# Ledger of designs, part 14: VHH binders against Tectonic-like complex member Mks1 (Mks1)

Target 1, 127 residues: Tectonic-like complex member Mks1 (Mks1), of Drosophila melanogaster (Fruit fly) (q9vym3r434to560)
Amino acid sequence: KRVSLLLELQEGQNFENPNIHVRYYLKAPANTFYEGTPGVDTMQGATATCRNAGDWRSAHLGHCWQVTLLLEEQHHPADLLHLYFEVISIDSWQRERCEGYAHYAIPLTSALPTDSIRLQCIRPLGN
Key: E = the ipSAE of ESMFold2; O = the ipSAE of OpenDDE; V2 = 0.75 times the mean of E and O plus 0.25 times the DockQ between their complexes.

## First folded at step 9 (VHH)

Design s2 (from r2, 19 letters changed; framework vhh_8pnl_2; at its last look DockQ between E and O 0.50; V2 from the best seeds 0.00; counts 0 for: pae E 13.5 > 2)
Fold by OpenDDE, look of step 9:
Structure s2 (fold): chain B 127 residues (1-127), chain A 118 residues (1-118)
Amino acid sequence: as target 1 above (127 residues)
Amino acid sequence: QGQLVESGGGLVQPGGSLRLSCADAGSIFSIDAMAWYRQAPGKERELVARISSGGSTNYADFVKGRFTISRDNAKSTLYLQMNSLKPEDTAMYYCAAEGYVYESFDYWGQGTRVTVSA
């Protein structure tokens, strides 16, 4: 079975620091294969940097990409596609700062939500 | 680190049973896969069982239905029910959790020793 997902990072909200961009990493579940194209890796990437968080502290990201996975017969619905996000700001010294992480898991064999999902961004202990 | 804490190891006779537990003091237990590894003296660490965040399980070939991995997300606890234990199962058993580094387990416990001997 072939599953194609159109994903979009819309925005980050309520970040204190400007210059926000998001790195994302996708972990394919067991018994699946990522359908890649030479020179293009859709299982990881980064958004552009939003320079201004604005008055509402909203970083508009507008990053859309497609992921295609091939599901083997042995794939189990409980094996989810995991999306990991790292929110990064750039300070006035051009240093990257980790603002936090977010995670979302997508079932590949069930109906997918069509509405936007809000993820909690959590800062690792020690940061 | 000290985030994962194994327990339940001990000395048992061949054919005996043990139930290992792994308590996660962190926050990643509910969102990622967990696994049990073991390492016998002089041998490499090897995967025993893995359980996804959704509960899908995989086992090493040597398990052959003797072990059952399970997780209780509400209790942030991972389990390994070990039945029909054999002397070759003697090892230090480690709990592992996947982190944000993909295709690897980023968090490890200190291990709990399992000894199977007549």
Scores: ipSAE 0.015, ipTM 0.340, lowest interface PAE 7.3, mean pLDDT 87
Fold by ESMFold2, look of step 9:
Structure s2 (fold): chain B 127 residues (1-127), chain A 118 residues (1-118)
Amino acid sequence: as target 1 above (127 residues)
Amino acid sequence: QGQLVESGGGLVQPGGSLRLSCADAGSIFSIDAMAWYRQAPGKERELVARISSGGSTNYADFVKGRFTISRDNAKSTLYLQMNSLKPEDTAMYYCAAEGYVYESFDYWGQGTRVTVSA
């Protein structure tokens, strides 16, 4: 079976530092693999940078992309597609700072919600 | 950025059992897929078992139903129950966690030694 997902990173909220962009990485479950155009990797990427998002304002990202996965017969519906996000700020010296990480997991055998999903960023203790 | 710590290795007779544990000593993303690898002397490190965040498991063919991987997300702990141990299972056993890069294990423990001998 073939599953196509249209994904959108709409906004990031409540970060102290300005100039926010998000790097993302998708991890497919066992017994799946992605189908893509040669030279194009839809399983990872980055949004454009939103300027002047700091001081706890919202960063409008508006990043859309599409991922197509092929589910093998051994695929178990309890195995989820994992989406990992790293929120990055960029200062005037073009230095990147990690503001935090977020994660979301979706089943490949059901439709995504029609409303937006809010994720809370987590910063590991060592970083 | 975190560190995994294995425990539970030791000396056991053929046919015996051991349970390995892997604790998250740091703030790694413990929901990521995790795995046990092993490396015998003079051999390449090889996958033993993998468990996805959703609980789906995969085992190397040489396991043949003798080992069971499991995880306890509340305790941030990965387990490997090893039964019917053979001398060929003698190796360093490593806990690994996949990081943010697909099919790349970025976090590794220092290993725990399993020795199976009469």
Scores: ipSAE 0.000, ipTM 0.166, lowest interface PAE 13.5, mean pLDDT 71
ESMFold2 (binder alone), look of step 9: mean pLDDT 78; pTM 0.789

Design s3 (from s1 with I28Y; framework vhh_7ocj_1; at its last look DockQ between E and O 0.01; V2 from the best seeds 0.00; counts 0 for: pae O 13.3 > 2, grease 24.6 > 24.2, placed apart)
Fold by ESMFold2, look of step 9:
Structure s3 (fold): chain B 127 residues (1-127), chain A 118 residues (1-118)
Amino acid sequence: as target 1 above (127 residues)
Amino acid sequence: QVQLVESGGGLVQAGGSLRLSCAASGSYFSIDAMGWYRQAPGKQRELVATISSGGSTNYGDFVKGRFTISRGNAKNTVYLQMNSLSVEDTAVYYCAAEGYVYESFDYWGQGTQVTVSS
């Protein structure tokens, strides 16, 4: 079975620092293959940097991409596609800082919600 | 694109030691599991060692405590310390990494030759 997903990172909200972009990667369950071509990686990527997002303003990202997965017969319907997000700010010294991480898991065998999904980010913890 | 680059292979006398290194590049994320496999000519590729992101290790039965796998700091880097080498350890050693599919080693390096002389 072939599953195609059209994904969009619409916006990020409530970050302290400006110049925000989001890096993402996907992790597929066992007995899954993904379609790709050399030099095109749909299972990871990054949005363009959004300027003026600091002071808890909204960062408009508008990043769209498509992922196609091939599910083998032994694929368990409860197995999930995991999406991981890392929110990065860039300061005036071109130094990257992690503003937070987010995670979302989706089933590959059922309809997805029609409304936008909000994800809560957590900041990296120290020792 | 994730790339795995091995280094540290070469010729060593029986009873000697080598340290192999593997670095992964091109990933926005930390790779969960990495490991080493080996293949001698005409033989099936076999597990040498694996290490998870949490530090759990697993070794092939032929290792018998002679090899140690470890992970490097803050980068997707793995090391294999090989001690008490014998001619039977002669093989091409490949670095492997878990890809975008759980419990599957989908990324492989080009291999580094290890030759043990007696």
Scores: ipSAE 0.013, ipTM 0.382, lowest interface PAE 6.7, mean pLDDT 72
Fold by OpenDDE, look of step 9:
Structure s3 (fold): chain B 127 residues (1-127), chain A 118 residues (1-118)
Amino acid sequence: as target 1 above (127 residues)
Amino acid sequence: QVQLVESGGGLVQAGGSLRLSCAASGSYFSIDAMGWYRQAPGKQRELVATISSGGSTNYGDFVKGRFTISRGNAKNTVYLQMNSLSVEDTAVYYCAAEGYVYESFDYWGQGTQVTVSS
């Protein structure tokens, strides 16, 4: 079974620092294979940098990409696709700083949610 | 590309005043903000003051009302009026600009020396 997901990082909000971009990493669930194209990796990537100006320091990311997975016969619905996000700001020295992490798990079922989901970005302790 | 040229630095006695100027030139769509940073020998660069295109200002903690940043929008020029200067204010002061030319960029001047003598 082939499952194609159209994913979009829409925006981030209320980050303290400007110049926000998000790096993401997708972990394929058990008994699945990522269907990739040479030179194109949709299982990891990064958004463009947004200066996140405006109300609530909203960073409009508008990053859309498609992920296709091949599900083996042994795939279990409980085996989820995991999405990991790192929110990064760039300071005036052009240094990247971690603003926090977010995570979301997606079931590879025929009934996928179509609504936007808001994830909480958690900053590691000590930062 | 945007070029920033600072002026107005120099030697001044403690308690004195200086007015720094920075003019932005070059091909750019817009400059969203301009500001000043400073770096003293052996210390890290620190924010002095920034001003947005809309006039919003932000100052470093050490400023304590002594400095005022202002901007001439038509000229893309920013000024830093520094009053009540102290020896601790001795540093190279750098003009900075946040500009947009299809992409967002940070631009920096070469810096102007400010020396405050006791």
Scores: ipSAE 0.000, ipTM 0.216, lowest interface PAE 13.3, mean pLDDT 87
ESMFold2 (binder alone), look of step 9: mean pLDDT 81; pTM 0.833

Design s4 (from s1 with S30D S104D; framework vhh_7ocj_1; at its last look DockQ between E and O 0.04; V2 from the best seeds 0.00; counts 0 for: pae E 23.7 > 2, placed apart)
Fold by ESMFold2, look of step 9:
Structure s4 (fold): chain B 127 residues (1-127), chain A 118 residues (1-118)
Amino acid sequence: as target 1 above (127 residues)
Amino acid sequence: QVQLVESGGGLVQAGGSLRLSCAASGSIFDIDAMGWYRQAPGKQRELVATISSGGSTNYGDFVKGRFTISRGNAKNTVYLQMNSLSVEDTAVYYCAAEGYVYEDFDYWGQGTQVTVSS
């Protein structure tokens, strides 16, 4: 079975620092294969940096991409596509800082929500 | 990697002018925007000016048309013409460069001191 996902990272809100971008990594179930274009990796990447000039707590990312997965018919109904996000800001000296991590799991056997999804980020204490 | 070297700083009387320059060396193919930031001791760093490889400029609100950023034809050098300087412009001025593909790490110079005496 072939599943195509159109994904969009729309915005980040309420981070302490401006100038954020998001790195992402997708992990498919072990019995899943993905279809890719040579030289293009759709299972990981990063958005462009949003440079805010004002005192706003909303960063518009607007990053879109498509992932196509090839599922075995013997796959488990509870198989999940895991989406991992790392939010990075550029500090006062234009050096990267980790603002937090987020995770979302998508069941590949059911319809996905049509509404935007809001994820809470967890900031690592050791960074 | 990219190395940035500032020059042109120094002591100047209020109302005077200075021209700062910054030369980039190394892997300059990876840079897009270059610019200037400043920080006085005990104060927050603030944007002075940026210029993209395409020539688009941005200025901090405090500039009010007094400073002009420009970029050399080879795109590895940027200049900051500073006019009508006042004591509040005293700070260390840092050259900065931004990468093209991912904002994993930006490049910074060591800074050049600008002191405006009244």
Scores: ipSAE 0.000, ipTM 0.060, lowest interface PAE 23.7, mean pLDDT 67
Fold by OpenDDE, look of step 9:
Structure s4 (fold): chain B 127 residues (1-127), chain A 118 residues (1-118)
Amino acid sequence: as target 1 above (127 residues)
Amino acid sequence: QVQLVESGGGLVQAGGSLRLSCAASGSIFDIDAMGWYRQAPGKQRELVATISSGGSTNYGDFVKGRFTISRGNAKNTVYLQMNSLSVEDTAVYYCAAEGYVYEDFDYWGQGTQVTVSS
């Protein structure tokens, strides 16, 4: 079975610092494998940098990408696709700083969410 | 909402050297430039040196290659290496920071005294 997901990082909200971009990493579940295209890796990437925090510190990312996975016959519906996000800011001295992490797990079923999902970004201790 | 703390001032003999440091804290992510000003008793505050976030420097006319401003590596920190000091360099030296929004320095440190004796 082939499962294609159209994913979008829409925006980050309530970040204190400007120049936000997000790096993401997708972990395929067991008994699946990523259908890739030469020169294109959709299982990891990064958004463009949003320089303006805008109103209420909203970083508009507008990053869309498609992920296609092939499910083996042994795949269990309970095995989820894991999405990991790192929110990064760039300070005035051009240094990258971790603003926090977020995570979401997606079931590879026909009944996929169509609405936007809000993820909590957790800031590491010491930052 | 940026706090600046100077250090490194003190008493030095003419011809000597001092190294001033300034560390910024608070909302330091929007600092576009940092610099040093000085004010001697009875005189107006004057620019000593500035450095942009990109590393561009500017110096007062009296510096004449004697002072060097540089950025720190770890955080929004600037240093002022002062060589060949003279009695005329005696003043309170203030650290200043400029944000991206405004064209003027908006944040100031409390100042550090530099005294050069003959």
Scores: ipSAE 0.012, ipTM 0.225, lowest interface PAE 8.6, mean pLDDT 87
ESMFold2 (binder alone), look of step 9: mean pLDDT 81; pTM 0.829

Design s5 (framework vhh_7ocj_1; at its last look DockQ between E and O 0.01; V2 from the best seeds 0.00; counts 0 for: pae E 17.0 > 2, placed apart)
Fold by OpenDDE, look of step 9:
Structure s5 (fold): chain B 127 residues (1-127), chain A 120 residues (1-120)
Amino acid sequence: as target 1 above (127 residues)
Amino acid sequence: QVQLVESGGGLVQAGGSLRLSCAASGSIFSIDAMGWYRQAPGKQRELVATISSGGSTNYGDFVKGRFTISRGNAKNTVYLQMNSLSVEDTAVYYCAAEGYVYEKGTFDYWGQGTQVTVSS
């Protein structure tokens, strides 16, 4: 079976620092294979940097990408696709700072959520 | 990094109205609240109104429903609609903004102020 997912990073909110961009990494579940095109890796990437958003403490990202996975016969619905996000800001010294991490896991079934999902960004201790 | 510019002040008769505007510029991303303070000659600066990024408002005790603070459609702008003005409202009105540190409770940036004069 082939499963294609259209994903979008829409917005970040309530970050303390400007110049936000998000890096993402997708971990394919067991008994699946990523189907990509040469030179294009949709299992990892980054959004553009949002310097100033339209409203307070918002970062409009507007980053869309498609991921296609091939499911083996042995694939189980309990084996989820894991999405990992790192929110990064760029300070006045042009250094990247980690604002936090977020995670989301989705089943590779037809019953995928169509609505936007809000993820909590967790800042590591000491950062 | 953030500049606040007030406008809309001036001379008005008692019972009249004014609308103050404040626009923030510069490195604006994490403004958490904006507000208005005022200082009359010989008096301490006092809070007039504040509005959070979420839209929560707070007013000074003297406001008594006469003033309304609101967010503008433009980025990081606030307005202060002042109605039923009295001579006691004469003061320099300052725009303030709280940024970066969440739940800090203090304003980090201040405008230069705009004079509001209410004549009898």
Scores: ipSAE 0.008, ipTM 0.205, lowest interface PAE 9.7, mean pLDDT 86
Fold by ESMFold2, look of step 9:
Structure s5 (fold): chain B 127 residues (1-127), chain A 120 residues (1-120)
Amino acid sequence: as target 1 above (127 residues)
Amino acid sequence: QVQLVESGGGLVQAGGSLRLSCAASGSIFSIDAMGWYRQAPGKQRELVATISSGGSTNYGDFVKGRFTISRGNAKNTVYLQMNSLSVEDTAVYYCAAEGYVYEKGTFDYWGQGTQVTVSS
């Protein structure tokens, strides 16, 4: 069985620092195969940097990609695709700072919503 | 979507104890806080207790140390231990959950409720 996911990172909200981009990492569940094309890695990547994000402004990201997974017969519906997000700001010295992390997990064999989803970020501890 | 199923309600004598359970299913990894609300007939729904994914708890003023909320190892199950029950605790108890994917600080998912009746 083949599952294709159309994914879009639309925007990030309520971050203090400017110049925001998002790095993403996908972790496929057991009993699946990643189906890709040569030279394309859809299981990880980053958005373009949105300038003037921060100071509680909305950062428009608009990053869209597609992931296709092949489910084996042994695939259990409770085995989830995990999506990890890291929100990064870039300062004038070209240093990256982590603004927060988010996580979303979806079942591959159940109905999925088609509406936009808002994820709450968790800020790492530190100065 | 997320589904919440309560259990453990029923009839109990005043001074007794009950333990309520709530299990979440569906898109459960999008859940942050979970909690319990109650509503007696003719009254407004009121907060009983909440517990965040990090384990922080909050209780309604009327609890006065009698109830304890806890969360299972997988974070998709929440429990309410109710001790020293009185007739005033008679209500329908609802499990609620705050979604990561919905407006922060609000409970977006609700169970069907479980009746708790305290008699003497």
Scores: ipSAE 0.000, ipTM 0.084, lowest interface PAE 17.0, mean pLDDT 70
ESMFold2 (binder alone), look of step 9: mean pLDDT 81; pTM 0.823

Design s6 (from s1 with I31F A33T; framework vhh_7ocj_1; at its last look DockQ between E and O 0.01; V2 from the best seeds 0.00; counts 0 for: pae O 14.9 > 2, grease 26.7 > 24.2, SAP .728 > .668, placed apart)
Fold by OpenDDE, look of step 9:
Structure s6 (fold): chain B 127 residues (1-127), chain A 118 residues (1-118)
Amino acid sequence: as target 1 above (127 residues)
Amino acid sequence: QVQLVESGGGLVQAGGSLRLSCAASGSIFSFDTMGWYRQAPGKQRELVATISSGGSTNYGDFVKGRFTISRGNAKNTVYLQMNSLSVEDTAVYYCAAEGYVYESFDYWGQGTQVTVSS
């Protein structure tokens, strides 16, 4: 079975710092194969940097990409595609700072949600 | 390599005035917030004044209109005009800077001694 997902990172909100971009990493579930093309890896990437935090420190990301997975016969619906996100800001010293992490798991079924999902960004303990 | 250098401290009589200066170097961009803290012997470091890149100011409760913080024309420079100084204002005054808005300043100067005599 072939499953293609169109994913979009729309925006980040309530970050204190400007110059926000998001790195993402996708982990294919068990009994699936990522279908990639040479030179293009859709299982990981990063958004462009949003320099201006708008109202309420909103970072408009507008990053869309497609992921295609091939499901083996023995794939179980409980085996989810995991999306990991790292929100990063760039400070005035051109240093990357971690603003936090987010995670989402997607079932590879035909009944995928079409609505936007808000994920909580969790900042690691410590400073 | 970030460096904040304070100047303008010294000895002054009660009721007198001092103007502290701070120049920060090594930053590609302007600091979002710069400020002054002070620490007297045996006391904790306390906020004196901060100023954002947009000019928003915040002062410690003890300031009571006596001090004025301002940005300089030069990049990443900040001044603290201190008037009506009292003996209680005696402390080491530190310049601080944030690249962006954080709960705490990331960069500190070495400090400049301010001594107010009775």
Scores: ipSAE 0.000, ipTM 0.208, lowest interface PAE 14.9, mean pLDDT 87
Fold by ESMFold2, look of step 9:
Structure s6 (fold): chain B 127 residues (1-127), chain A 118 residues (1-118)
Amino acid sequence: as target 1 above (127 residues)
Amino acid sequence: QVQLVESGGGLVQAGGSLRLSCAASGSIFSFDTMGWYRQAPGKQRELVATISSGGSTNYGDFVKGRFTISRGNAKNTVYLQMNSLSVEDTAVYYCAAEGYVYESFDYWGQGTQVTVSS
């Protein structure tokens, strides 16, 4: 079975530091394959950097991509596609700082919501 | 685009040693599991070694103490130290990584030739 997902990272809000972008990584359950094309990586990537996004302003990201997964007969319907996000700021010295992490899990055999989804970023303990 | 690049292969005398290296480019995140497989002409590809992000290792039965897999300090870098080589170890050695599918090696290198002469 083939499942196609159209995904969009729309915006980020409430970050102190300027010049943010989002890195993302998808992790599919066992017994799936993803459709690969030379020069195309749909299972990880990064948005363009949004300038002047700090000081609690809204950052417009507008990053869209499509992922196609092939589910094998062994696929368990309760298995989820996991989406991991890392919000990164870049200072004037090109130093990267992690502003936070977010995660979302999607069932591959159910209808997806049509509304946008808000994810809260969690900053890891730095000790 | 993620690419795995092997190095360190070559010709070595029986009883000698080689160290293989593999590094990934184009990866934003660290891989959970990386490893080495080998394939001699006319044979099936077989497991040599794997190592998890936590350092747990697994070796093919034929290795038994001769080879050691390790992770490097650089992100997504793995090494295979091969000692006491014999002509039976002659093969193309491939680096592999678990990518975006659980319990699956999604990324493979082009391979590096190891040739052991008597």
Scores: ipSAE 0.018, ipTM 0.395, lowest interface PAE 6.5, mean pLDDT 74
ESMFold2 (binder alone), look of step 9: mean pLDDT 84; pTM 0.854

## First folded at step 11 (VHH; framework vhh_8pnl_2)

Design t1 (from s2 with R50Y N58Y; at its last look DockQ between E and O 0.02; V2 from the best seeds 0.00; counts 0 for: pae E 22.2 > 2, placed apart)
Fold by OpenDDE, look of step 11:
Structure t1 (fold): chain B 127 residues (1-127), chain A 118 residues (1-118)
Amino acid sequence: as target 1 above (127 residues)
Amino acid sequence: QGQLVESGGGLVQPGGSLRLSCADAGSIFSIDAMAWYRQAPGKERELVAYISSGGSTYYADFVKGRFTISRDNAKSTLYLQMNSLKPEDTAMYYCAAEGYVYESFDYWGQGTRVTVSA
């Protein structure tokens, strides 16, 4: 079974520093393969740095990429594709700071998400 | 212990309604995604409805607007309102929740049986 996902990081909001970019890492479930092209890793990457503005400190990321997975016919629906995000800001001294982490899990079934979702960014203690 | 416990299943006639509940005493409930799955006799377990940590919902194709998944974080309870039930909806329904092992749903209930029959 082939599953193709078109993913987009749209927007970050309400972060402390004005320049935001997001690093992402995808973890596929066991017994799955992802189709890649030479020189292109769709399972990890990063957005461009975007300036936040307005009352909500909105950073328009506009980063899109496609992931194609090959699943076994007996794929268990409880096995999820996991998306991990790290939000990184650049302060006034041009230093990178971790704003926090977000996570989302996608069931690889016909019931794939089609609408935009909002994730909470959580900053661990010490960061 | 963070054990999920389903309830609300039963026998109903076609066109009837049921409301399933999934209670969790654990702390994972309010943070992570949750879902309802079902397994009919002789069939594989399949996703019915999904609700993200942010409250976004998604449904299997066979739901066709008949079911509604929701969560009450204050009560640590997940719900599945099922309307216009059909015989093909007969199955054991399971509640699932994410944990800290990011490979699959980590927590599962024992299930509640739904039987739709004339």
Scores: ipSAE 0.023, ipTM 0.399, lowest interface PAE 4.9, mean pLDDT 86
Fold by ESMFold2, look of step 11:
Structure t1 (fold): chain B 127 residues (1-127), chain A 118 residues (1-118)
Amino acid sequence: as target 1 above (127 residues)
Amino acid sequence: QGQLVESGGGLVQPGGSLRLSCADAGSIFSIDAMAWYRQAPGKERELVAYISSGGSTYYADFVKGRFTISRDNAKSTLYLQMNSLKPEDTAMYYCAAEGYVYESFDYWGQGTRVTVSA
């Protein structure tokens, strides 16, 4: 079975430091295979750096990408696609700081969700 | 996208309640976030409450649990239940809907006036 996911990182909210970007990593479950263009890796990447904006203190990331996975016959519906996120700020000296981490898991055998998902980041101590 | 029309404003005593409604003739409620803003005389417009297409909500600190935003996609209507109203809540209240650019509210109603006066 072929599953195509259109993914968007829409925003980051309420981070103390401005100028954030998000690094992401997707971990496919057992009995799946990534299908894509040689030299292009949609299972990991980073958004452009965005300034926190508006009265919400939100960074408008707007990063879209597509992942196509082949589910082998041995794939079990309880095996999930795991999405890992690291939120990074960049100061005026171009130094990176980790603002927080987030994780989300998606079943590949269900219908795609139509609603936005909000994730709470776990801040590293002392950040 | 559809046209937003607010209703439910009026004159109310301090401590009273009002429910504002915002109707939409388009498909905004299926894909877009919506919000209520207000603008008091002589002040800048400010966010009151926000609700995502998935139902997640945010409230400005000044509401302090007095207001509740909700949406009903079956009725294509956004609501703001306003309780324990204070004279400071006197303002023009606007319904807004997010366009395809995230957190860019491209669609606005004409507003409904709320007056809280003894």
Scores: ipSAE 0.000, ipTM 0.071, lowest interface PAE 22.2, mean pLDDT 69
ESMFold2 (binder alone), look of step 11: mean pLDDT 78; pTM 0.795

